# VH-VL binders against o27280, part 333

Target 1, 266 residues: o27280
Amino acid sequence: MDSMNVPEVLEIKRIVEESESVKTFIFSWDFRREVRPGQFVMVWDFRDEKPMSVSLIDPVRSEIGISIRRVGEFTDRVHGLSEGDLLGIRGPYGRGFELMGRDILLVGGGIGMAPLAALADEATARGMRVDALVAARTADELLFLDRLEAAGVNISTCTDDGSCGFKGFAHERLLTLEENHDMAAVCGPEPMMFQVMRILDERDVPAQLSLERYMKCAVGICGQCCLDDTGFRVCAEGPVFWSQELSRVREFGRYRRDPAGRRVPW

## First folded at step 14 (VH-VL)

Design H50 (framework fv_bamlanivimab)
Fold by ESMFold2-Fast, scan of step 14:
Structure H50 (fold): chain C 266 residues (1-266), chain A 119 residues (1-119), chain B 107 residues (1-107)
Amino acid sequence: as target 1 above (266 residues)
Amino acid sequence: QVQLVQSGAEVKKPGSSVKVSCKASGGTFRSYAISWVRQAPGQGLEWMGRIIPRFGRANYAQKFQGRVTITADKSTSTAYMELSSLRSEDTAVYYCARDDQYEGHFDPWGQGTAVTVSS
Amino acid sequence: DIQMTQSPSSLSASVGDRVTITCRASQSISSYLSWYQQKPGKAPKLLIYAASSLQSGVPSRFSGSGSGTDFTLTITSLQPEDFATYYCQQSDDYPRTFGQGTKVEIK
């Protein structure tokens, strides 16, 4: 019997070098454990365990992919691994994206494009029209453009430095994009997501946003993940939330918490 | 689209080495590697190894391990394949090809470099 | 190594014919299978990847099917430019391996 809470030791089948700082690790997966876009797994290198979004879901090939950015000691060690090496994987966990309507807009910033790449595959397979706004600091940090193009996605890009596509931020580029969408999905730096959410709300486009800081709430590690405007704590299931849910969270896009629980600006 | 242009034909003596170049033009190296595939006269296709040019990571078929070295110069968008200790059996057309990291298919291909090993 | 075997090694056909070429892997490769066309003196050209995905710019008369160990390339209405050698290639494991080739020649 397999349990979601017991890590399976899986062999790294393939490693895709997405950028200087991002790799996708591909594993064989038994799809009797269903995985949906927006869900995450806990990745264990036999020293530390970290939540990572699933970026590839391929039940025909029985494979999942997990995209990891180098940001510290754990991710540096994982980036040092080779095809054939082993990692512990448990999950999936969390609330995945819900698809509705005929047309979807994806807005991804940096590594936030990872869960949206998996969502793009599912939306395309369902016959939806998919528009993706892919944002990064520089052209070299734009992720999954080849996968999106192969899937038939209509791609717009923006970079902070203007090295590819629109010069500026995702929300600035979004203001120049004109197309009605039945829904949107957004993932990236929280300040970017807040600005994008406001624009989508004014356009009356229901949006789902994926927030990394709420991933551990989905696995039961933290029972108090957001504060509402009434001053009461509300337990939240992450990482994917509707924009209506996030509009009630005062801290979203404005503040984070330090280890002492103090509110600090981004 | 990326196009791959290879260096010209070579005639080499047994025991020498040959270094073939493959220059990429257009596009960017985002999600692909460069593979080297050879084809002896009248024979099929044989994979030799690959490199991810952006990161300098290479791997090789066991048959060629120790004789083949694949390198890349990101600044010139050029990959190289060097084969040492040449034998007459190494007479072949050598191709470079863009190797899709997700699917593992090869497209585009270089035009090929004929290498003839004779005394 | 994963061995790839094509059948037939050669076939004769006429313009307008339906041509089928099969490829067998020595072990399951899921759908990590590509098909290439090669004309004399030229580099191979990708036709199909992921067993059934048509490469951009390749005519719709080419199609691929199969999964696991057995794969088929079909040309529904052979054209003069289709007389060539065809190769299958697996990308499930290293080393990457090719079939021995199938030569499609004029009847």
Scores: ipSAE 0.580, ipTM 0.802, lowest interface PAE 2.4, mean pLDDT 87

Design H51 (framework fv_bamlanivimab)
Fold by ESMFold2-Fast, scan of step 14:
Structure H51 (fold): chain C 266 residues (1-266), chain A 119 residues (1-119), chain B 107 residues (1-107)
Amino acid sequence: as target 1 above (266 residues)
Amino acid sequence: QVQLVQSGAEVKKPGSSVKVSCKASGGTFRSYAISWVRQAPGQGLEWMGRIIPRFGRANYAQKFQGRVTITADKSTSTAYMELSSLRSEDTAVYYCARDDQYEGHFDPWGQGTAVTVSS
Amino acid sequence: DIQMTQSPSSLSASVGDRVTITCRASQSISSYLSWYQQKPGKAPKLLIYAASSLQSGVPSRFSGSGSGTDFTLTITSLQPEDFATYYCQQSDDIPRTFGQGTKVEIK
């Protein structure tokens, strides 16, 4: 709606240092504009705007949190801000995760843990049993472990270098975890998500996956947010998709598109 | 499941400095803050400042600004609090505590370090 | 700085009593309030965070309530080990600030 497409200038109430490259920015939020785990907002620093996943949703305190990884000029500027500084926020956008059943598995890689942290809070508040597999390249890049532990989540970790938990990739660790869940939610690098989806499909566990790459597109610009075979626009129909939807998309896990729409292998 | 272990008691002369250490051990995550809180004999709790070890960013209570320096060694999971220009009224037990970045509650606490300033 | 004021500064109670301690913030702190118990010679122990969340391992006779500026710690059926000093603490802003403490003494 119009009100969601107009940036609100909000004061940074609190900044949480998640890792050397990730910070969570917390804002007061009017929950007449509902926000659900899996949705994103557009963050405007008065020079440029970028989509960011919502990582904290607290309607009791009237607060949202947005976790931002430092990867370029925009995010470098935002990371230089302090409590009391201002940012423009518009949204939320996209469809959120759906929670079903009693038990959920979360599988997150890197910054993909951001929307899953918000989901973990909601799942535990609903009385669900939550197991989280948190993956990163190194121990220093594992995110939200303290938040997950405080929420009562059962945590497994894996790192590519073996510096924390299982040595290897998320899908390799998942193969050693043989417990059934009513559903799963997955967010992280697309090759990781593809491998995890295949394992969950073989185990007959319905999964929702969040396609963070498409959130780098401007909201509503269809050319950058299209999936190859289906014509889905992730900003309108995602970023969260069921595994059954993604299993029909030839592009998923194989290639992405550059700004010109050309295929780029993973 | 973090445990915080502090350095031992100190007796210092007025005008000197004291540096107290706080080592985190056990299953630790590096995404935490360490706050320093002191308690003079028979008095309440007084927050001095905190540091986020990953960032190296420290914040100080105005009363201690210019006299307190809080640092951290990320590789050893150890935080330090140095208080300079010591006066007799700085006699207190000094605690470090893990400061939850989201909620801001303190848990766990170190065992405390008694600092006595006397001539 | 946000000022925290506790009431009362001390109280006398008997085992089995219901004890209520209040804490007032000089400005709204939402639910960013924690309660601690301290016994002589010991570090403080977290009882409650987020105004009403009971810390793991803390007996259920402890409860917290409130939001904004006014907060309450309640101890139902006071036990011998509960005679201690209690502190509230706000975490809405830097600097973190504590109430002056409430000493719960045996009658």
Scores: ipSAE 0.605, ipTM 0.803, lowest interface PAE 2.1, mean pLDDT 87

Design H52 (framework fv_bamlanivimab)
Fold by ESMFold2-Fast, scan of step 14:
Structure H52 (fold): chain C 266 residues (1-266), chain A 119 residues (1-119), chain B 107 residues (1-107)
Amino acid sequence: as target 1 above (266 residues)
Amino acid sequence: QVQLVQSGAEVKKPGSSVKVSCKASGGTFRSYAISWVRQAPGQGLEWMGRIIPRFGRANYAQKFQGRVTITADKSTSTAYMELSSLRSEDTAVYYCARDDQYEGHFDPWGQGTAVTVSS
Amino acid sequence: DIQMTQSPSSLSASVGDRVTITCRASQSISSYLSWYQQKPGKAPKLLIYAASSLQSGVPSRFSGSGSGTDFTLTITSLQPEDFATYYCQQSDDSPRTFGQGTKVEIK
């Protein structure tokens, strides 16, 4: 029996309050169910089920962490929980990040730093040099800086309002950073990822990008997985994609689809 | 990087209260909790409670429940620990320390505030 | 509450000696253990967190090991400035609890 498709009721061991809107929920985990950075789990509060990226992977302690931003009814309810409360977890699902080379650039926006924080831990454990560009609207919304620093990551920050680091957008900051990386991993708002991808492509840096809206597609519950400009079905391979796969897709960074499949601009 | 600076020594009478401050500098109240730990003369370290200043949420050790109140003022980057109904056994050095939410270790520490309860 | 017990409560050693201090938890705390050094009149200083991770700026002669209930702090080639009291602390459960301390006196 595939234990990934069977929900397990787990006790919340610890809650880390990352920001006003983000919490990380830590659970004991049996690593006979392997989990990799970039993968997600389905979180069930016994009423609704939603996909959430894994932000902490610690096989030595037998723990995983799931970072959740407060954006609606489900996440509001989950944020109201305390240590000792129960949640249903199934997975992991989806394609995780692949690591290659000696040097990696991480570019994260907002909650997109969650899967990248797990990736940073793995990359540094492998002895890779890790540079991270962490972007947010304000200083108070920059996530995981202390975890990244503790892991030995070289950090650059970028805020829209200039309250911390470079004043401006992630792609503008990226233009001022060195171009020498063997690969990159990018996660954040789709318009940001599109601009970052274009710069990395011009620098001949292969990049993997994590697309939040395709997490449901990876478990087969969303008909919006098809990228019609290329005839490419992404749902079996998401949420992480190489930049070469996304560069052929007109939809990426330009429009999304509503439940009826109609195009809606970003 | 982050530095914690505490208020000065206090001498108090039994039955009174004391309020100790802990001002953070070099990194605004971002992504950390503040714990309060005391040490009586010649004794070990005793955890009293913690607060996450960003959210105003405080938790206390059962031994101090009802006598201790930990608060924070985000506008001044200052945490406070108030201990009421003082007794001679409350004579101690009181420390604030940054509490790492993932690991739970304390770093950096404030310099300490000596509180003497005079009989 | 989780009780932390240190052994020995005090020891004397010569400069250059290897010093070992043990800490035992009353229940499993995985690797949620930190070690602190405290000199007279000073605040404690973090040496090691996560049972074995050396804090930045701490000399490499300090090392930590262990998991579950049994933990060890080792000081190789003891120096005169290492005269201090050492504390272990668990962070697996609330309340946070400390060991009673181990006083190291250089002979």
Scores: ipSAE 0.605, ipTM 0.815, lowest interface PAE 2.4, mean pLDDT 87

Design H54 (framework fv_bamlanivimab)
Fold by ESMFold2-Fast, scan of step 14:
Structure H54 (fold): chain C 266 residues (1-266), chain A 119 residues (1-119), chain B 107 residues (1-107)
Amino acid sequence: as target 1 above (266 residues)
Amino acid sequence: QVQLVQSGAEVKKPGSSVKVSCKASGGTFRSYAISWVRQAPGQGLEWMGRIIPRFGRANYAQKFQGRVTITADKSTSTAYMELSSLRSEDTAVYYCARDDQYEGWFDPWGQGTAVTVSS
Amino acid sequence: DIQMTQSPSSLSASVGDRVTITCRASQSISSYLSWYQQKPGKAPKLLIYAASSLQSGVPSRFSGSGSGTDFTLTITSLQPEDFATYYCQQSDDTPRTFGQGTKVEIK
């Protein structure tokens, strides 16, 4: 019996409304099943199962949080649930982030801030200096700013429309930041991550990037999880990858694959 | 930082209703919850309910269910608490406060609105 | 409802004294506890959250401790501005509930 592979039916203890489209669901968790930032769980609504990043890890309170963006039928149903309702949780799965050095830069876009919020908590608990660049389309879609501020994180924001902080994209904001960091962690839309990775590579900052589309592959349940020119076994290696590994992938940040396996632009 | 400014003092008759406003400024209205807490003269603090302004989703203490309605107007960054069927024991200072969704702490608080119910 | 009981309901102290206020929950609330200070005619002020985290701008003489059902607020060297009423508040469940208050008065 593998306790990680069997769904536990857990009661929703609290729901946090992060934005119009994002909620965090908080559950009691038995930390004999270790959870690390960057890992995900399979969320089961007794009809469908989808991978979701863990956004809160609190061993002192014995709680985890899972942040979910409303984007389809499954997530729409889950967003309709209330405190006290039940969900199945299986996992955790995948490779978590590794922390090194004294200073870390977090770069998150939209829901990509979810796994980075959990990482920020761990980094600050270890005594690291944490700088976060939080990017979104509008101010209302900036996520976890209150949590990051409470943790003592130095926050920079950027929005496409200029409604909060720097007007522009994450990589444009990053070009105005001249600080060196021992490492970086990046999560968000692939085109954003690709541009950010290129800048960090030029600055010789080692970065880890979390690729949401490979979370399902980490449990070995999809056929499209291998990266195009490296032959990675993403189910064994993802969803978190070092920038050096991703620099060798021609598809990353430029193309995705449709259901027929054809390359299509982002 | 968010600042909360409440409407002015009210004197009401028994059986009437009162609607207290709480205007947020200096931050985004949609990023937090608003709780309403009252304090009768010389008494302690009593939580009445809360609203998440972005969704209009309100929760009430059982004691006030059926008499209290908490609403929010996103366009004016204003939350409202309406209490009906007023009795003399409803005489109190009514506070709004920003409610942290993760921790449930209250900060900042409005300055308070004195409501006196007299015959 | 979770009931919050403070002890003592009032105390008299002198400037420079160490003051201890206790708060007990009727059931476990983990560390979902906040402490507030209220002066006459004013709104309450957050001092401590998550049982032991000091709010920005609050003097370090204030500290909180505890978990589960038993919690303590300590003022290590009472100052003239500290004479006030103190409230604990739980946020583990709805409704949010407060202790009855502890009035700290000049001896």
Scores: ipSAE 0.593, ipTM 0.801, lowest interface PAE 2.3, mean pLDDT 87

Design H55 (framework fv_bamlanivimab)
Fold by ESMFold2-Fast, scan of step 14:
Structure H55 (fold): chain C 266 residues (1-266), chain A 119 residues (1-119), chain B 107 residues (1-107)
Amino acid sequence: as target 1 above (266 residues)
Amino acid sequence: QVQLVQSGAEVKKPGSSVKVSCKASGGTFRSYAISWVRQAPGQGLEWMGRIIPRFGRANYAQKFQGRVTITADKSTSTAYMELSSLRSEDTAVYYCARDDQYEGNFDPWGQGTAVTVSS
Amino acid sequence: DIQMTQSPSSLSASVGDRVTITCRASQSISSYLSWYQQKPGKAPKLLIYAASSLQSGVPSRFSGSGSGTDFTLTITSLQPEDFATYYCQQSDDTPRTFGQGTKVEIK
């Protein structure tokens, strides 16, 4: 509907402080505009607009949640807001995750756990067995563990510094986990996702991975959303892709592009 | 499991202040707030306010705004509730409780601190 | 402030009875409702959250239902350890508010 392209000004109903750098903002939502896990919205602070993944979808309570990490001026301003303050939201946009089978593995790094938390809620509501591998640099940066536990998810953790769970990276921890899953969903830093994808491909586990790398096209500059060797437009064809699609993208996991379009190694 | 241990009973004069502590120990998850709830003798439960200890953010019931201050010391995993300008009506058991930020339910609770205000 | 009213304020029951306690909010709170059990001299214990979700470790004879403004706590086949005071609590808005309590007494 056309109303998806115009920001609706919504009041912040609740703010959940997930970590020192991450907050979840909860809004009342009219579910005549359906939202699926893996989709994103454009968040407008009346100065700038940025894409953010939906991290909570609750049609029974008529609420959505949007999790935001402090990474720059826009997110610094948004983090300064209080309950009762206003933000503009438009969307949702993009492809959501598809669920199949009886068993799902979620692999999330940092803020990448945000869309996976919403997916975990849907998967458990469908009666699926959910295993989650939650990765972060330190224990204080592990996100959504309380929500996942409340949903009945089987949780494994890893931290780079060993402060919680396995000491090491997500892909190293994944090698020690059971291989029997009907599908996987992965979201986090691209180097992590690339390594995880390779392991899941070897195990013949179909995986969906969420990329929010080139979301600028959602504000009318659509050419910026292309992946370099496939021509996929992330905002139009993503942000969720099957691993088979991403395995053909030479850029994925190897380098990124800066605002000038230059290749920068991970 | 996270456990909450509160400071011991206090007897205070009217007009003074009291500061109750709540020390958290154990637990593997760190996404919680600490709420303060009081209960006068033979009465029900009354919410005073909450804090997220890691971030120092406090939120108060308007009835106590200006008299209550809730703080936290992250280095000792301890939350504090200070109530000033005490009156005999402030005689109560004061509880801290772990507060789920999404649901707003309280679990676990501290054992309670009896505060008696008498002349 | 959202006012929470429980009914009844007290009831007498026998072991094996089905006990029902109701809680009414002065405005819609969706499903942001929890139920607590409190025994004399002890801190409250969480039984139910999100109106109907059983807290881990709580016996299955406890159940919660309702949404909006009207909520119910049910105890099927009351046990000796269930004689206590029960409180509902809303968390839809600040301040968090509790019902006045329902005392379940032995007949």
Scores: ipSAE 0.658, ipTM 0.823, lowest interface PAE 1.9, mean pLDDT 87

